# Ledger of designs, part 51: VHH binders against o75319

Target 1, 181 residues: o75319
Amino acid sequence: GNHIPERWKDYLPVGQRMPGTRFIAFKVPLQKSFEKKLAPEECFSPLDLFNKIREQNEELGLIIDLTYTQRYYKPEDLPETVPYLKIFTVGHQVPDDETIFKFKHAVNGFLKENKDNDKLIGVHCTHGLNRTGYLICRYLIDVEGVRPDDAIELFNRCRGHCLERQNYIEDLQNGPIRKNW

## First folded at step 3 (VHH)

Design s34 (framework vhh_etentamig_d1)
Fold by OpenDDE, second read of step 4:
Structure s34 (fold): chain B 181 residues (1-181), chain A 122 residues (1-122)
Amino acid sequence: as target 1 above (181 residues)
Amino acid sequence: EVQLLESGGGLVQPGGSLRLSCAASGFTFSNYAMSWVRQAPGKGPEWVSGISGYGRSTYYADSVKGRFTISRDNSKNTLYLQMNSLRAEDTAVYYCAKGRPYYSTKYEFDYRGQGTLVTVSS
């Protein structure tokens, strides 16, 4: 259906680029059919996403969609020049090793192919916060060796909202490193 | 862009000491763990040591534990490796690497410097 996700309006549409990384997090953009249920200032479409990214003088090179549904927007709503990757990720649970690996593999592939530019990896779930934050931080910790608290702080600051799920935070801080290959 | 520049390598006698440095740029240095890796002639790369972002945690390969000390100065964006009681088997090119405080040799580092040669010989 076209119901607005719960609490979706409470979150900033787009975060800031995470300094020292190629990541930017945002909440899920909603296709035109959702606009009827939103005030004009609340609307956040795929087009709006790209506009906001441009306003930051950035460019998206990849979108990773972590939502567990396809009802929010279609890949066809995105520019053809920006690859779209769907990784179905269940909410509220720490992502499994396969999901983590898929995410890492996608990011690594992007970085390998985009060494000559500064395009961003846009990551979103529903709110662009918990699943998004976990996987970005998991990557930074496992692959880049970033300190867990630093990764979390960096994400929170740049997203403009803090990770909310304690199980995610606990796993990031104290959980085992996941396989990178 | 990420840049790592190693220095301090050279020729030293067995039992001697050497201090390596790595100047880092192009990223927020303090946010990232750093590592030293080495590659001896005719051998594959070997992880040597790692240090957390603010230096609170350090890690060492068994082969260097008790002899090498990793440290960092975040105000200078510099990574160090103090090598004491050097042995012939420590002869290698030493690389500064971004990330991975402690990982197996199966992991590839995305960013590392050009390396500095350490030769231990009588």
Scores: ipSAE 0.015, ipTM 0.327, lowest interface PAE 7.3, mean pLDDT 90
Fold by ESMFold2-Fast, scan of step 3:
Structure s34 (fold): chain B 181 residues (1-181), chain A 122 residues (1-122)
Amino acid sequence: as target 1 above (181 residues)
Amino acid sequence: EVQLLESGGGLVQPGGSLRLSCAASGFTFSNYAMSWVRQAPGKGPEWVSGISGYGRSTYYADSVKGRFTISRDNSKNTLYLQMNSLRAEDTAVYYCAKGRPYYSTKYEFDYRGQGTLVTVSS
């Protein structure tokens, strides 16, 4: 389908690298077939994503796609040199422990294999905000020992938009540390 | 193999300045983020500042923002930390670190140098 996701145009395409981490968050890229519904300045294709990352003098080493659909772009639309990982997550609900484990495992694996470079982990859902922000913050809290409010503030500032889902914020602030194996 | 050699530390009065240097060898310097990490007497290690491989993105702990400037010269394989308006609480051994030592509480790092001591006192 060629229908633009609801409110997709309301969000900045790409945030800034989160300082002290390897994370960068963005909204879902839309393949070329969506461009007929977009003004030139609204276009954000997979190629536009990589151009914007290069403009920040950064390089992607992994993309984690958290959307529950495959309609927006195909892995084949990405450079073959950049690994792509799909983790199907349902919006509105706090991700379950299995999803959190998969995310942590992917991030830890990337960091182990990329300890000798500065490549980034790009994370997106539809808007690059709620599911994306939750999982990045959950990783920082559980694995890196960051205080919840500091993780949330860092994500909000670097993404350029604040986490919107109160249940996600509450889980990050008051939920238990998830020790996944 | 990987070698990091820090220099530039010393005794300085509050409000003074120091410039730290780190000479790197054994890896392709421009391909890696670099960080400065410090450890104050009786405290755990604290990440201070980081710089991306090409030097366009710089990052600072809140405690040093506006006072410290991180930079790098990839042609010389050298990392720098310009420290201005030094305070007693900046007293620490400063380590040059390759990549990823970002957090003090679950912090694990592999320093390749001895560090350089910065003492800020009257």
Scores: ipSAE 0.000, ipTM 0.157, lowest interface PAE 14.9, mean pLDDT 85

Design s35 (framework vhh_etentamig_d1)
Fold by ESMFold2-Fast, scan of step 3:
Structure s35 (fold): chain B 181 residues (1-181), chain A 122 residues (1-122)
Amino acid sequence: as target 1 above (181 residues)
Amino acid sequence: EVQLLESGGGLVQPGGSLRLSCAASGFTFSNYAMSWVRQAPGKGPEWVSGIYGSGRSTYYADSVKGRFTISRDNSKNTLYLQMNSLRAEDTAVYYCAKGRPYYSTKYEFDYRGQGTLVTVSS
């Protein structure tokens, strides 16, 4: 009964850790009920996510879910040891300042609590691309002082797919810095 | 245009400490990540440490973790490297570099300073 998200199969399940950061981006994991519409090689469950992260010799310490729905998987499908944070973010439009602030606060909090380890912050929207890439790049630009083009290039390379939404790219390159830390 | 001026190098005994400084000008310092790169005699360059523009995120090569501390003062446009527990293997010319806070196999940054020599010897 559940519909696979539009174009979800077009994207790699999980990218690589963004070097010099604690970020890793991926597309939304799909719970078991979606597998009836997927070939075995297309499946990407919460379990598959953790297996792929482990295969990269990395460990997740936090998942930030940017989807505007709860239908794809439930937090209970994740290991008890990995915190889950939901930030409801509408697709297509540039995330508002409140959403940007929530994301920055969550990242900063994780980094303060995880100074003694190298665990990653996993970020996803539906495709792990536009909303995900925007908020990660916005954090790097506003908090870490990375040049917009460098942040975008780093995200695109590590995700394995380029940011697609021109309004997101334009805001990152030419928009104001959001000083809400 | 862009200028990076390193200082603080010198001769130190094994186990000693040194603090390197890099004075930056010609760009908005706080908007750019900065790195320290070193080159030992007869060897290729090695990335040592990096820091994002905010100063909040710092990264280190495994060879220097726990011994070196990178920091910056954006009000003074200055990058620092505090080097403790120095070893003979740390002997190198240390360069301040603009960009890339993380490990890079490309050691040719947009801009690099003239370097400051650190010699660890008895």
Scores: ipSAE 0.000, ipTM 0.119, lowest interface PAE 16.5, mean pLDDT 85

Design s36 (framework vhh_etentamig_d1)
Fold by OpenDDE, second read of step 4:
Structure s36 (fold): chain B 181 residues (1-181), chain A 122 residues (1-122)
Amino acid sequence: as target 1 above (181 residues)
Amino acid sequence: EVQLLESGGGLVQPGGSLRLSCAASGFTFSNYAMSWVRQAPGKGPEWVSGISGSGRSYYYADSVKGRFTISRDNSKNTLYLQMNSLRAEDTAVYYCAKGRPYYSTKYEFDYRGQGTLVTVSS
């Protein structure tokens, strides 16, 4: 259906580029059919996403969609020049090793193919916060060697919202490193 | 002609710090990613760190993550490498290279400097 996700309006639509990384997080954009249920200023479509990214003088090179549904927007709503990757990620629970691996693999692939630019990896779940933040931080910790607290702080600051789920935070801080291969 | 001139190397004790600089000329510096590579005595070259042309993206080899920081000043055509918590195994000649910002098993750099020697010893 076209119901607005719970608390979706409470979150900033787009975060900031995470300094030193290629990541930017945002909440799920909603296709036009959702606009009927939103005030004009609340609307955030795929088009709006790209406009906001441009306003930051950035460019998206990849979108990773972590939502567990396909009802929010269609890949066809995105420019053909920006690849779209769906990684179905269950909410509220720590992503499994396969999901983590898929995410890492996608990021590494992107970096390999985009060595000559500064295009961003746009990552979103529903709110662009918990699942999104976990996987980005997991990558920074496992692959980039970033301290867990530093990764979390960086993400929170750039997203403009803090990770909310304690199980995610606990896993990032104290959980095992996941395989990168 | 492309020129890269490294400086800042020297003798330092384990746990110490050094800051390397690379002065670049002969090309539009800001248009190219830059890297640091090093070569220890008797070993092959090792990629250390890379940074995009804009300086907005940077990457590190696993061996130096958390200890080294790459940066650049495009207004000065200069590349930097802040090296902290230095270890004996960091001893090498460090080269500034015009090339890819990412770790690769194949080092494809168009140009590199003469290098600056970093010796970490007690």
Scores: ipSAE 0.051, ipTM 0.486, lowest interface PAE 3.5, mean pLDDT 91
Fold by ESMFold2-Fast, scan of step 3:
Structure s36 (fold): chain B 181 residues (1-181), chain A 122 residues (1-122)
Amino acid sequence: as target 1 above (181 residues)
Amino acid sequence: EVQLLESGGGLVQPGGSLRLSCAASGFTFSNYAMSWVRQAPGKGPEWVSGISGSGRSYYYADSVKGRFTISRDNSKNTLYLQMNSLRAEDTAVYYCAKGRPYYSTKYEFDYRGQGTLVTVSS
């Protein structure tokens, strides 16, 4: 199905770069076939994503897609120069250690290869909020030593929406630091 | 014209090893990420591994992690896949693909070579 994701229209398309990091978060872009179900001002295609990033004077160097589906857009809709990584995450549960490790590995690899530039790591799930915010904050806490509440506040401010899932927030605040990079 | 030519496939026994090569031409090889994609008999394509243009970043499907190693030689415009501890389920035609190392959607590579057959059997 070409049905618009539930509550997708309720969220800002793309947040701001998180200062002191290479992260930017956004909701899932929707390919042209979805636009017949959207008003012009509601459209957010892959092209719209790159235009909005350029408007902020930023450049994407990697997209990490946390959705479990390829239905919303195709990686081929992205420029060939921008790597695309799919990490399948399901349901509304906290991502498991394997998923956290994959995310950390991808981020570390990107940062190592992009020392000479300021390109961003774009991260999205369906709404660019809960799974996206969890994995970004988990990276900041576990790898960069940021205090949990500071990481969450930074993400919320830059995304323009607050993390909603209580189980995600509790894991970030009270869960163990995961050193499986 | 962009051309990709795979070689190194063959018949091997379970537990054996094989090294695949892909000779690339028609584009600036070092500027592009490269991938290996396989298609087993009667099944759709599966992304196996990818490597950045510089060779500094590389990624593997969970099914091959710890057994396969991707590498490239930009001076020779050649991509490699070292396959160790081969299993019957690794039997497939292996394709070299021009595309991003993080690109996991198997159907959407700009170019694929003609493929090289790997058969893992008794």
Scores: ipSAE 0.000, ipTM 0.126, lowest interface PAE 15.4, mean pLDDT 84

Design s37 (framework vhh_etentamig_d1)
Fold by ESMFold2-Fast, scan of step 3:
Structure s37 (fold): chain B 181 residues (1-181), chain A 122 residues (1-122)
Amino acid sequence: as target 1 above (181 residues)
Amino acid sequence: EVQLLESGGGLVQPGGSLRLSCAASGFTFSNYAMSWVRQAPGKGPEWVSGISGSGRSTWYADSVKGRFTISRDNSKNTLYLQMNSLRAEDTAVYYCAKGRPYYSTKYEFDYRGQGTLVTVSS
């Protein structure tokens, strides 16, 4: 298991904070054992993640890990001051209602507990794009009442990459609102 | 053959500033992250700062954050360290190193230069 995820190098490590929200998206950090298979410029460790977010004058208050594996890094590689939540999601398919509910519940709980600060919710899957973008947009549409096209455009702009999976895009644009939360 | 040549060290008063330079040759400079590592008298090496090959990402040890700025000029194969608000604890030989950022400093620095001495005192 020390193999770099397919196409991981194709994506920017960290996007920008999505204005008007507490979300920031990034690709999966890779622990130090992976650096032997990476050029120096390609390295993106858990430490690199926190350094890049600090460079943007932002601070993480929660990490939500959407990958279906724990091989890329361990929660112990993160600062103890930053809560970590694992929501196992399978790539390629639209997340099920239980997964959507768990994500919404975690976001809502964080926002309620962090009213007096401006800390960010960091969300990642393997590439920080399809599952990540889907769940962030789904939250904005279902909970915040954002128009689907506006949510998708905001995510794409801030992530620096466009959502790629047509089934995710179609669900966001035309699918039912998951209001049974 | 990889060669790294540091310069810019000297004696400076507490609160003063110095700018270190490292001239690199023998490899494609823009393809490699570069680091500054220091060694104080009687101490082991301490990683100070790192910069990605493109220069877009930088990393700093907690002891120097907000005081030091790492930069590079890939057209001149040169690495820099701007040191402000210098303290007596910054006294060390500073080495330019070809290698990955902070998290890899204990695992790989295949090359380092001869170093440049920085002394912070009266």
Scores: ipSAE 0.000, ipTM 0.092, lowest interface PAE 20.6, mean pLDDT 84
Fold by OpenDDE, second read of step 4:
Structure s37 (fold): chain B 181 residues (1-181), chain A 122 residues (1-122)
Amino acid sequence: as target 1 above (181 residues)
Amino acid sequence: EVQLLESGGGLVQPGGSLRLSCAASGFTFSNYAMSWVRQAPGKGPEWVSGISGSGRSTWYADSVKGRFTISRDNSKNTLYLQMNSLRAEDTAVYYCAKGRPYYSTKYEFDYRGQGTLVTVSS
């Protein structure tokens, strides 16, 4: 179906690049079929995503999709030059070690292959906030050695919205480090 | 300098067909997605169709889906739009545009041609 996700309209479409990182977070873009249920100014398609990124003088080098559905858009809606990775991530619960590992592996692979450019890793779930924020912060904490509070603050500031799920925040602040490889 | 030159427009009866062409120069054609946009008299511009640089991916507005086909020949730096089952509401100036539309209620592009007029009338 083409039901607009709950509260989807409440979130900024695209955040800002996280300084010192290659991450940018955004809410899920919606394919054309959803536009019938949206005002023109509310529309945010895959095409719109790339236009907004360009407006920030940035370029996406990878998209990591954390949604647990495929109903929102098709990989074919994305430019061919930008790899698309799906990591099915269940909402509302802390991602399991396998999911965290998959995310870290993808990011590390990208960074290894993209040392000669400044392309961004675009990450999104439904709202581009909780799952997205958790995994980005988890990476910064586990791999980059960033303090949990600093990672969370950085993400919140750049996304323009704060992580909402207490279990995510608590796990980031007090949870164990997960394996990196 | 980027140049886009459209051709193939004309007068056609409802239900008829036209094939538009766009000759591109001044940039590496195959590296960029291309679009067709149209503007009817008294209306704002409307995005019609897009195609990836390689031609493997295509997109269509709902209003033309199933009737129009976008394609390209990168060896000739040419973009095409096959328009079938034309309707009166398809009457517009059709523009070839480089890239994808900007985020807005009106579709704007960095570069577009001068356009070719398509008139669908009985």
Scores: ipSAE 0.000, ipTM 0.228, lowest interface PAE 12.2, mean pLDDT 91

Design s38 (framework vhh_etentamig_d1)
Fold by ESMFold2-Fast, scan of step 3:
Structure s38 (fold): chain B 181 residues (1-181), chain A 122 residues (1-122)
Amino acid sequence: as target 1 above (181 residues)
Amino acid sequence: EVQLLESGGGLVQPGGSLRLSCAASGFTFSNYAMSWVRQAPGKGPEWVSYISGSGRSTYYADSVKGRFTISRDNSKNTLYLQMNSLRAEDTAVYYCAKGRPYYSTKYEFDYRGQGTLVTVSS
């Protein structure tokens, strides 16, 4: 398989459910071809993802993949019962309004369709941190009316890692509310 | 100019019901989570309930779960708290508060209303 993403091993595979929301964040799962470069305790395949979610007594109802690549795993590696949505995002840059609105629309659609269950929306980028944390926090701020610092604190606590990119943090704290939700 | 005006408080017997209202103005109500907090005589403030801006997510303090229901009408800019099976220990001034999710451990609100007194006594 291909090269392991930089610093991927430094991050916890899966955070915990963000209380009060349907969100759970994780780093990108790596398909079996990557396992030759990983110790058994470092492996985090799509199957490992679902096992870790079940260990928390949670169930995934949607996966939103924010990576700008298809090389890490394929949608076919996921259970047929779990919808998969790809939203291509570039690293380092604050996601543009079109990307933010697409994310909000997907989340709102899922929640409307899943009123009768408690299934989670799983969100990941490469590390499950900056792009993932930005879009989840942006949703909580703009749609759910959460204060920016509270959204960031909740994400950091539940992910087990703090948002690292200052431009993302700055936009969440001081940027405008994006009105299309 | 943010304004929060609570109403609906009063004297009620144990086991009774009461509905509180909070009229909000000066901000886009549907964009903000709302909470109810209460303060009993001689005690500090206690968070009671939370509702997201959309109304989709609601949370309750363990002391009121199954008895109280938070709701909102975004078309009327009004927050509600339906209180059932009231107990003497529910006696407090109830405040409407803008923002602050229930999971935050700090009582930090952008704005708090003037309060409405609920007395549960036989």
Scores: ipSAE 0.000, ipTM 0.131, lowest interface PAE 15.1, mean pLDDT 85
Fold by OpenDDE, second read of step 4:
Structure s38 (fold): chain B 181 residues (1-181), chain A 122 residues (1-122)
Amino acid sequence: as target 1 above (181 residues)
Amino acid sequence: EVQLLESGGGLVQPGGSLRLSCAASGFTFSNYAMSWVRQAPGKGPEWVSYISGSGRSTYYADSVKGRFTISRDNSKNTLYLQMNSLRAEDTAVYYCAKGRPYYSTKYEFDYRGQGTLVTVSS
């Protein structure tokens, strides 16, 4: 249905580009049918997403949707020029190796195809925080060799909110390196 | 110098239990994740279980999930593997491994011990 996700309004709609990366995180945009339940200033649609990205003088080249539902918006609500990838990711638990691999594969594919531009990889879950932050950090740690605490700090700073789930943080800091290929 | 010393292996019947121990020295044990890996005769190494430095996170290979339990006592610099419901296919040399394991077609570890033999046979 059109139920607003719990605490969705508490989070900034769009973060900042993560310096040194092509990542930007945001909370899930909501299709027009949700607007009836929101104040005008609380609305964040797919259109609003792109407007906010443009305001940052950035451009999205890919959207990775990590939500475990399809009720929030339709891929058709996005510009045709921006690829959309759905990776169904269960909340509250550390993503499994397959999910992590899918994410890494998508990111690597994008980077190979977009060497000639500076377009961003937009990643979101419901709040654009925990699942989103975990997978971005997991990529930075496993693929880019970033120190876990540095990856977490970078994400938190750029998203404007800190990762909340201790199991995610613990896994990033002390967990195994996951399969890259 | 990093040193890992496994113990607790032996002969056990199918359905039996064993508890392996690994004594660690030469590094700050609590700062490092640890793993158990095993190698059966004629086979390559197989990752068995992982535990974070704090002990709060644990992982298991599908082959041992529900039967094995990894734990650690950081005050004693010791890693444990409780093995229950042992099967013939669990027969292997079991190694204690230091550091963050790397998941791939070939698992990588910083260090590993000399191993302890576990034989499951009727």
Scores: ipSAE 0.016, ipTM 0.320, lowest interface PAE 7.2, mean pLDDT 91

Design s39 (framework vhh_etentamig_d1)
Fold by ESMFold2-Fast, scan of step 3:
Structure s39 (fold): chain B 181 residues (1-181), chain A 122 residues (1-122)
Amino acid sequence: as target 1 above (181 residues)
Amino acid sequence: EVQLLESGGGLVQPGGSLRLSCAASGFTFSNYYMSWVRQAPGKGPEWVSGISGSGRSTYYADSVKGRFTISRDNSKNTLYLQMNSLRAEDTAVYYCAKGRPYYSTKYEFDYRGQGTLVTVSS
């Protein structure tokens, strides 16, 4: 159905670009059929996403969708010029090594193809917080060599909300580096 | 493992020139923006310059614009900084850093290698 995800209204639609990176995080956009359940100021459609990114003087080059569902919006709701990648990621659990590898591969491929521009990688789950923040921070730690606490602080500040899942935070701070190829 | 090895520093007189090099290994060099960061005695790190993966886009701190030129050779995995019209205030250890500059009042790049000392003095 057209049920709004739990706590979805509690989160800012879009964060700010994470300085020194190509990442921007946001909550899941909701297609037109959900608007009957929302006040005008609560609406956040795929079109609204692109308008908000443009208002920050930024441009999306890739969207990575980490939700475990296709009910919120369809790839057809996005501009034809922006690639869309679905990585089905279960909530509550720390993402497995295969999911981490898929995310790293997508990011590395985008950066190789876009080394001469400044387009952003947009990453979202349902709230744009736990799965999203984990995978972005995991990439920064494992691939970019960022210290775990610095990666988490940067994500929290730019998203406007702190990572909530203690198991995700613990894995980022104390877990092994995943050297996936 | 990511490794960055800087070279080319030395003693130079005001108005002189130096060319710094950074040999990179352990990652796909052409995929990443690279930066030069310096740290003067008794001061925090300062971002100096950055360059896109292909070399097409370059960025400079206001303090060095028009005097320094960043470049890269992706076939050799090497980053360069050509420093002209050097001033006493350019005296610092210069570090090669992986990634885009962190735009903050205090730059805390996770930079590796020993750095290379540049001393501008008569």
Scores: ipSAE 0.000, ipTM 0.116, lowest interface PAE 16.1, mean pLDDT 85
Fold by OpenDDE, second read of step 4:
Structure s39 (fold): chain B 181 residues (1-181), chain A 122 residues (1-122)
Amino acid sequence: as target 1 above (181 residues)
Amino acid sequence: EVQLLESGGGLVQPGGSLRLSCAASGFTFSNYYMSWVRQAPGKGPEWVSGISGSGRSTYYADSVKGRFTISRDNSKNTLYLQMNSLRAEDTAVYYCAKGRPYYSTKYEFDYRGQGTLVTVSS
């Protein structure tokens, strides 16, 4: 269906680059069929995403889609020059080890292949907040050695919204370090 | 001096249950995350379960989710692991460990007990 996700309009469409990282978080862009249900200023399409990224003088090098559906937009709606990776991630629960590993592997692969540029890894779920924030923070904590509270603060500040799910926050702060390979 | 002493291991049939205990001393027990790790014969160590200092948050490896339950009694400085629906692949020496687990080539902990053997066999 083409119903707008609940609370989707409440969140900023695109965050800011996380300083010291290649990450940028955003809410899910919606394909044209959703526009009929939105005010013009509420619209956020794949095209709008790229426009907003350019406005920040940044460039996307990879999009990681964490939504658990394919109804929001098609990979074909994206420029061919930007790789698209789907990692089906169930909402509200802490991602399993396999999901975390997939995310880390994708990020590490991108960084290895993009050492010669400063292109960003765009990550989104539905709202670009909880699942997105968890996995980005999980990477920073597990791989980069960032303190959990620092990672969370950095993400929240750059996304313009705070992680909302206590189970995610608690896992980041007190959960085990997940395998990196 | 930090001391961790595991108990409760033994021989059990598949589908059976065991309850492990770990007596902790030498540190403020309630202030620390605690873990259970295990090592099967011929295999490397495997993180099994973890629990926050307060006991509010619990964590499990995928291999034991739904079967094992970690708990703690901070008044007794004791960590527990309830193991249900045991399988042959659960056979290992089980260790109590102080602190949060870190994944690397080997699981690393600041302190770990001597372990208690759990054998699951028909």
Scores: ipSAE 0.017, ipTM 0.312, lowest interface PAE 6.6, mean pLDDT 92

